# VHH binders against q9y6x5: the designs that were tried, part 61

Target 1, 379 residues: q9y6x5
Amino acid sequence: LPPKLLLVSFDGFRADYLKNYEFPHLQNFIKEGVLVEHVKNVFITKTFPNHYSIVTGLYEESHGIVANSMYDAVTKKHFSDSNDKDPFWWNEAVPIWVTNQLQENRSSAAAMWPGTDVPIHDTISSYFMNYNSSVSFEERLNNITMWLNNSNPPVTFATLYWEEPDASGHKYGPEDKENMSRVLKKIDDLIGDLVQRLKMLGLWENLNVIITSDHGMTQCSQDRLINLDSCIDHSYYTLIDLSPVAAILPKINRTEVYNKLKNCSPHMNVYLKEDIPNRFYYQHNDRIQPIILVADEGWTIVLNESSQKLGDHGYDNSLPSMHPFLAAHGPAFHKGYKHSTINIVDIYPMMCHILGLKPHPNNGTFGHTKCLLVDQWCI

## First folded at step 24 (VHH)

Design hf1
Fold by OpenDDE, fold request of step 25:
Structure hf1 (fold): chain B 379 residues (1-379), chain A 118 residues (1-118)
Amino acid sequence: as target 1 above (379 residues)
Amino acid sequence: EVQLVESGGGVVQPGRSLRLSCAASGFTVTDNWMSWVRQAPGKGLEWIGDIYYGGSRFYNPSLKSLVTISRDDSTNTLYLQMNSLRAEDTAIYYCAKGKNYEKAFDIWGKGTLVTVSS
């Protein structure tokens, strides 16, 4: 039988939650598998970009999903969570589920993973659920396991996405121990549900399972606001994305806009597109706007509107608060092994290896994950 | 002492609904996966459905449209809602506690009899 892989994402699961809260189900999962304590994600540290990086192995500038909100000046198209179905946005890369279906006589399945309900390079996941946040974990789990168990051609790659603890992190802030404890317990219980269901169906022993996330969460406060309206008139620019990385499309001379913003706050870096630090790998794409604003950790960029968010993400990808974790279990993985760090783009070549797929050119380094795999030498 | 006690059974007419309860003691229902199983006269055990740790529920496909499993965390009680009962639903209904991460039970209730008769 071909190897099978289930990729699970709990959105906004900050890596250090594992140290600060109890996860009996997840810990049991880890005990029988592997843990990467910190995953350095891609800049910006947002949901759509990072999920696509996981499945492509590419930096955002390369796969073209550069934010949750995008604008293309040539086509005048907009991308957002409510408008993400146009293949135009996704076609700059080939995600692993497409590769899986095209390279082998195999099927892919998806429950709500970003991009899976879109035909990319004229290929859509063999099985998928249209995104709907109201759909229960139970239903998602049921569909995924059904597809893994009964499909022809067999489903060899599947994805499962869940919106927590991100939503709650935004609402309560990651430092709210009382509320986040409750939220994270629910997440752990859902992990229990996943494992239990796989065992009940006899899938557990032969299925590789990766549990990870796209980003972390940092605490925000009403005392840490950057009001752009205090620095520049709204008529001088179009806002494509706001916080914590604002994408600015000038309506007047770019330099003038830049000059008005460059000293707006000591807690915000202002970059012309060509001056964006190389370490972000966030420059070489037309979808990146002429000016970006990057708030410091915990600072929120606002207009003359109040934000209800007590937590946010999207900040510098070097910040530990932005980092998720990765846990894995299955025939391909060692048991009881812990690893310190990998890059989020490293997941793609690893998954390709597990599935026996030839990876597309990517920014990941397979060598970074060799110690996780039973068939590789760990040096 | 670890115990499961079913209640709510009795004689009902066809087409009626019935809710069974399973009171757990000695353990927390939400820390375990739970199951409903029934045994009709002269027949073997039939799985009805499960409820897992996070509340995910899975049902016997043949019964899915007729049953709903739920639980009350505050009272540590498991429920089985049955609708549109038929004569063939006559059985002893058991609740059971699952072994974590196994496809097995470790604790059973004594069962409650449901008789569907006109």
Scores: ipSAE 0.936, ipTM 0.974, lowest interface PAE 0.4, mean pLDDT 96
Fold by OpenDDE, fold request of step 25:
Structure hf1 (fold): chain B 379 residues (1-379), chain A 118 residues (1-118)
Amino acid sequence: as target 1 above (379 residues)
Amino acid sequence: EVQLVESGGGVVQPGRSLRLSCAASGFTVTDNWMSWVRQAPGKGLEWIGDIYYGGSRFYNPSLKSLVTISRDDSTNTLYLQMNSLRAEDTAIYYCAKGKNYEKAFDIWGKGTLVTVSS
């Protein structure tokens, strides 16, 4: 049988949740599969960029989704969660579902994964749902399993996306044990629903399933705010993205804007584009603005308005609070194996291997995931 | 003691609605997947629908428009709402507890009779 892979994302699932909360269903999943305890994601640690890195194996500077909010100065186009369907933003890379879709006797399916409702390189998944946060997990699960079970040509790659625990993390903060326990229990139960449904349909034995996330969550506070208005007049720049990584488009001389911001707060680093640290791999794209501001962990960049979020993400990708996990089960994976860390871009070449696809040039290292796979030598 | 007790059955006219209850004892409904099945006179068992751990529900396509499964966590009770009942819906209705991660049941109720007659 042709290999099949279902990639599942629970948005904003911080890796250490696994150590601090109980997950009976997920632990059962892991027991019969593999776990990567920490996944180092890409900078910035935001939803659209990291989800696209998972499916392309590229740093953000390379695949071109460099934030949840973007601006292109040449075309004057804007990208946001409410304006994400222009192929212009996605066409700097080829995601794995397109590669898979272009193969003979294969099709791709997607339930709400970022970018899957957009024709990329003139190709869109044979089956997909337009993004709508109001659609229940039940409906998403029903569609994705129906497509996996009854499609012709067969669906060999599918994605499933869910907005929790990210939304709740923003609302309650990751340190709210009472509320987050409730939220994470629900997530675990939904994992149970997924596994049960796959078993009921007879799909479980021959399906590779990856459960992962794009980023973690850090605790924020009204006591840790950086007010840009105290440092620079808004007339001197255009704000493309705000917190915790602000993207600044100067309306006056860049150096003058930089000088007004460079000492704005001891809890914020200010970079000219050419001075962005190399370790971020966040420099070589025109969609990255001339100046970026990077707040320290737990600090929020604001204008005159105060933030209502008690949790946030997007910070330095070296911070443990920003790291998600990866669990996997299926014919391609070992049973009962745990691994400490991988890079999020490593997932792409692994998935390509599982599906027998030739990967596009990418920043991942297949060697980092070999120990997860039954057909590979693990040194 | 682990048991399921169905209630709410009876004689109803065509076109009417009926809600069946299934009271669970000895286990927590939300920790398990649950199912409704029915058996018409002289017929085999027919699956109606399931409700899983997180509340995801799946129905028999032939009955989907006529039934809704729900549960009350506080009372540990499973429900089957049936609308627009027909004569062909006459049957004994059973609730069942599933085995976790299996396609099998381990506990059954005794059933409740629903008769749809003009």
Scores: ipSAE 0.935, ipTM 0.974, lowest interface PAE 0.4, mean pLDDT 96
Fold by ESMFold2, fold request of step 25:
Structure hf1 (fold): chain B 379 residues (1-379), chain A 118 residues (1-118)
Amino acid sequence: as target 1 above (379 residues)
Amino acid sequence: EVQLVESGGGVVQPGRSLRLSCAASGFTVTDNWMSWVRQAPGKGLEWIGDIYYGGSRFYNPSLKSLVTISRDDSTNTLYLQMNSLRAEDTAIYYCAKGKNYEKAFDIWGKGTLVTVSS
């Protein structure tokens, strides 16, 4: 009887990959469910912030995970990919799995979704895997389906995270048709494995499944580098994050640091925190540094060296190259419906509705997702 | 014509290992999910395990430590590796092609006999 939801992310899956490559398994999933062709994600278009926005419905300034690399001046704490487990960073919001498992007769399970191995508000996912990128998709799928099928109290919300196509997008660049075709073919086959396994276990008909991503990917080049060391000496600032959105903590007068940077490159915008465009919703958190540098699409901020990346993300969230997609199937969703766009923050209130949870205050708009749901008037 | 042909069976001593092959024709193995099933003399069918489109594998819990399913995309061939064979592993071993997105098989091989005898 209780509604169940599996939320799946394939990291770095750019929305237009669906139009430019073949996905027989994903297209079969979409044919039997819904597709949102473009999801407008949050600035900065990085992995940790956007995954947390999906599960909290909040802009980065509101949930506090404002980048993959962060510094808090009051506590002197640092956050990075390898130092992400201090609940301090995550506690400015309540993710959906915490709300879910605090309900009577419900638990949550997680296979590697960012934050699910952290005790947020003293609550860790009921079943989880400690993050380890070497764990195969097969093992993640086996664990998550076992938990969905065999747990007491029942698992009603589950998450599954996979690192591709992001890793390959960085390595090859999204324009490398040959390598990206191979990578995306493999991902489509894994989607096939997911669907086939859910059917074999008798879960498919009564489980809502969302397949989405956190951001896209854009092509980089050795011809598009911004050398910060040519513009400013390291002694004048602390570098919190580098590219494509640099986070600059001045060591000297802020105006002096700003003035040294403002003419560094015509392909980089330099913002004092109070001047960050309102459309980014990226001002009102102490973890956002006094100066940020925002590279133009396809440009890489470097210190005094070349970049080895051929693709990157983190750019302006208005760029189509930064946008992922969303597909969904299950008893809550229409069949064969395509929707143009939603905001990534809209996913949270939709998921709360599906699960019968009261959403925490958030930035999502439930009305934007009504047309995906069978129990709502689409208008 | 869609066809599955098992091979590699025979008489083996207890404790030995054996690898069975299943050659597929008329379809691409990696576009389908595939399975191994066996039937001991006088017994019903026993599921061994599956391999799915992306290579995810799932096994009968009672056999999981003894068997490994694999495939070779370049030769369109499915394999079953069996280790530490016992008398109760004596059976006809079949490979089967699943119906995509269904809990059912649509093509079976003729089987290959494995006899575990000292």
Scores: ipSAE 0.801, ipTM 0.927, lowest interface PAE 0.7, mean pLDDT 94

Design hf1
Fold by ESMFold2, fold request of step 25:
Structure hf1 (fold): chain B 379 residues (1-379), chain A 118 residues (1-118)
Amino acid sequence: as target 1 above (379 residues)
Amino acid sequence: EVQLVESGGGVVQPGRSLRLSCAASGFTVTDNWMSWVRQAPGKGLEWIGDIYYGGSRFYNPSLKSLVTISRDDSTNTLYLQMNSLRAEDTAIYYCAKGKNYEKAFDIWGKGTLVTVSS
C-alpha cells in the first residue's frame, strides 16, 4: 500500500565511467528506468558531506557535515572517518529516514549509509547495521531485502552503501584501465545481484530504486604535489583537514598565516573564509575553518612526504571528474528516459515526493527532477 | 551447445560430507545466476540455493547451515558442498541456469543421485 524506496550508493562512481567501461547489468537497469548523466554534487566533494546532502537536500554549510575531518572549537570535538558517531555533528539537519519513520505505520532500514547508525535528534534508523567495511555486499543485500520484505511496521525507506569504486579509485587512479575495468566489472555484477534478488523476492515491480554515488575521482601523481611545509611552519596553525581542501586554523594572526600561504603554489587557491566563492555555498557554518586551501584538479597537498593515493576527490564541484550519476527504476519513474544533469541536493525533494513526505527546508529544486517522474507534468 | 552436467553423487554414510560438481558448457557460469535444486524419492522439487552474478548467495532456510554453493571461473563449474548428511538428504540433485533478470530457469542438468545409507 505505501510507496517504497531503496536508495543505493556506490562510493566514488564517476559519471563518465558509464561511457568508458562496460556495465551490462547497470545498462539493463537504466534501459527500463531513468538516467541522469551528471549529478552536480556539493563542495567539498567528499564522502560524508555528499551522502548527507543526498538525504537532507542541504548544502554542507547548512547541514553541518562540512568535511570528512572537522573540529569544533567551542566543544573541542573532533570528527573523522573513525570518530563519527557523536550526534552533535549530525543534528543540524533531519535526514529523510528520520522523517519517514515518524510517519504512521512506517519504518526505515539501513545497510551502512553514513549517519544511519547515529541517533540523530534522538532517532536512529528502525533497522540498521553498525558500520563495518568488512561486511560483504551479500550480507548487506540480505539484510536490506529481509527488512523490506518482512517488517512491521513496513520498511518504506531503505539505504544501501558500498565502498567501491572509491577505495580502488584511490588505490589505482581512474586512468588505470586494467585495474579499474576489473573493479567496475565487479560493481556491475553486484548491481545485477541487487536487481535479480529484488525480482526473486517479488519486490521489483512495486519498489522504487535509486542507484547513485556521492562523487567521482581524478588522477593524482607524485609530480603534482604541493608541499605545505615549504611555505609555513607547523607551529603557526592547526591542521584540521589536508587534501585536496585543507582546513587551516591559525595559531597566530590570521592575516600572517594567509600571507605565508597565498603564493605557496600556483596550483592552489587560498581563501579567507569570507572570500570563499559564493558558488560553493561554503561559508556559513562555524565548522568551516578561517582559511581553506583548494588544490587544482589532480594536485595533492602534502606535509613533506609522498602520497600513496593515485586518485583523489574533494576538489571544486564544477569539475566533471567530481560528478557522479543517478539511475532510477520503479513505479514512480519513466522508462527509457535520459536526463542531462541535476544538483545532488535535488534528490531529497524528489525522494520526499515519491514517499509522500513533507520536505524540511532545503536547497533542492523539485522542478529539476519532474521529468524523471510519471506523475508530473514535464515543463 | 548449452549443457549442464552434474557429477559427484553416490552412496555415502550418514554424518559424512559430499561435494557435487556441475560442469557448464556453451555459456559462462559467472555471467548468469545459478541454482541447486533436489528431489527426494516420491517428493516434489526442493530449492537448495542460488548464486548470483557477483557471487551473492541465498539458501533455503531449512538447509542453510548444511550447504555451501560456490563456483570456479577457470573451470566453468558450479559446486554444492553438503555437510552432516542425513537419510533425508537422499535425492536427485540438479543444477540449473536462471534466465537473467527473471524468476525462472531455462537449462537444467540431468541430475546426480545421492543416497545416504548406513
Scores: ipSAE 0.788, ipTM 0.924, lowest interface PAE 0.7, mean pLDDT 94
Fold by OpenDDE, look of step 24:
Structure hf1 (fold): chain B 379 residues (1-379), chain A 118 residues (1-118)
Amino acid sequence: as target 1 above (379 residues)
Amino acid sequence: EVQLVESGGGVVQPGRSLRLSCAASGFTVTDNWMSWVRQAPGKGLEWIGDIYYGGSRFYNPSLKSLVTISRDDSTNTLYLQMNSLRAEDTAIYYCAKGKNYEKAFDIWGKGTLVTVSS
């Protein structure tokens, strides 16, 4: 039988939630599979960029989804969560579901994973749901499991996406133990639903399942605000993205804008595009604006009338609070193995290996995941 | 004592709706996956549907349009809503508690009889 892989993302599931809360269903999943405790995601640590990195193995500068909000100066196009359907934004890379879909006797399925409802390189999954946050997990799970079980050609790669605990993290903040306990319990129960359904369908033993996330969450506060209006007149620039990494498009001389912002706050680093630290791999794309502002962990960049979340993400990808986890189960994976860290871009070559796909050029290192796989040497 | 007790069965006319209840004791319904099954006279057991830990529901495709499973946490009760009942829906209806991560049941109710007749 051809190998099958289900990739599941719970948005904003911070890695250390596993240490601070109980997850009986997820722990059972892990017990019979593998766990990577921390996954170093890509900068910026936002939803669209990181989800696309998972399925492309590329840094944001390479796959072209550099933020949840983007602007292209040449075409004058805008990208946002409400405007993400133009293939223009996605076509700088080839996601794994497209690669898989183009193989003979294989098909891909997707339940609301970012980019899956857009034809990329003129290819779309044979089975997909248009993104709608109002659609229940139940409906998504029903569709995914149906497609995995009854499709012809068979679905060999599927994605499942869920918006929690990210939404709640934003609302309550990750330090709200009472509310987050409730939210995380629900997530664990949904994991239970997934596992149980797969077992009931007889898919469990032959299906590889990866449960992961795109980023973590850090606590924000009204006491940690950076007001840009205090530093520069809004007429001098266009804001493409705001917090915690602001993308600035100057309307006047870039240097002048930079000079007005560079000392705006001791809790914010201001970079000209060419001076963005190399470690971010966030420089070589035209969609990255001329100036970026990077707030310190837990600080929020605001304008005078901006609303504030109690939790946020998008910060430096070296921060543990921004890191998700990865758990996996299936015939490709060991049982009861724990690994400390991988890079999020490492997931792509691993998935390609599992599925027997030739990977496109990517930034991942297959060697980092060898210890997770039963067919590889781990020395 | 761990048990399931079905109720709400009876004689109904075709086209009518009926809601069955399954009261659980000795365990929490929301912590388990629960199932409804039925057995018509002279036939084997037929699976109706499941409700899992997080509330996800799955139904027999042949019955999906006619049934809805729900639960009430406060009363620790499982429900089966049936609409547009037909004569062929005549059966003993059972609720059951599933074994976690298995395709098996731990506990069964004694069943409640539903008779659909004009």
Scores: ipSAE 0.920, ipTM 0.968, lowest interface PAE 0.4, mean pLDDT 96
Fold by ESMFold2, look of step 24:
Structure hf1 (fold): chain B 379 residues (1-379), chain A 118 residues (1-118)
Amino acid sequence: as target 1 above (379 residues)
Amino acid sequence: EVQLVESGGGVVQPGRSLRLSCAASGFTVTDNWMSWVRQAPGKGLEWIGDIYYGGSRFYNPSLKSLVTISRDDSTNTLYLQMNSLRAEDTAIYYCAKGKNYEKAFDIWGKGTLVTVSS
């Protein structure tokens, strides 16, 4: 029996939601497996970068997906949430599904994980869905379980992505108890659907399942706006990304643009690229712009005096509000074990170990996850 | 007390549609996975489909294009919509409550008879 792994992401699932809301289905999943209470993700704490870090084990500067909005000055290419299909952006790393399906007698499947509908190094997941947010969880679950159960060569690595609670977290904010309780209850029910279906198909005992997320969510407010237009005229720069980490491409002398920005707000740090804190591992890629602005937690950088979002993410990765969790169940994992923290880049070498794959060079540390695994000495 | 009561059966002409209801009492349908099963005269039980906690649905492949399972939280009721009925769809139709996280049922309804004849 080849080892099999299903990697599931519920986007924007803040770690402390587990303590502040009811999750009977997820708690049952955790009780029979392992929990990592806090996963320290990578800076910037945005969706595309962190999903790619999970599957490559690399910091953003190393895998090249450095934000949800990017610009490459040499090729003049733009990347955005709605313009993400050019393999150019993804080719600085090799995600685990590519490595997996290059093995003899193995294939990979994907239900909408970021990048899985792109031919990275001329290789696309063996079975995949083109991204479409209108496709129900039911259809994603049906496809992924069908592929896990019926494919030749067998699907040994599969991914499943769902947009909640991120979408609702942005809309309502994490402090909206009434709406977030409803949203999180629905997500817990979908986790129940996943587990029930795996049991009905006879996959549960022999499939390793990781349920995780890319980042958390923090409360925003109309009282916490940083108006960039009050500090600098649009004509001095090109705005590549806005909030909470703005990416600034100067149109004039870089030092002049920096000087106009540096005292703009006490709630925003302004960094020349060479001055970005080393702990961010966010400096050594041409896609990182010459100046970045990093808002304090809960502050929003705007070009005018309004914002539609009540919750946001992308902030400093040391903030607990930016951290997701990780839960896992399956033959590779202990039962009933709880671990305090790992780095999100540690997930990749752990997954490679479970699948018997040789990891590419990466920033993860296998030793950080050994205690989750039954075949490892914990120290 | 926990109970499932099917209704909506009867005599129907081939090619027509019919909706069956299953009223649940003593438990909440959305906290459980629920199922429809039928038994044609002189035959064994045939699984029609399931609806899970979050509303995900899975059907017998031979019936998938002909049936739809739904539920109404406000009335605590499970439904089976059946289209393009054929004589071979004549059966007693049961709803059932699954045991959570098991491939087994713990509560059955008494069934409702559907007869498809001209």
Scores: ipSAE 0.754, ipTM 0.913, lowest interface PAE 0.9, mean pLDDT 94

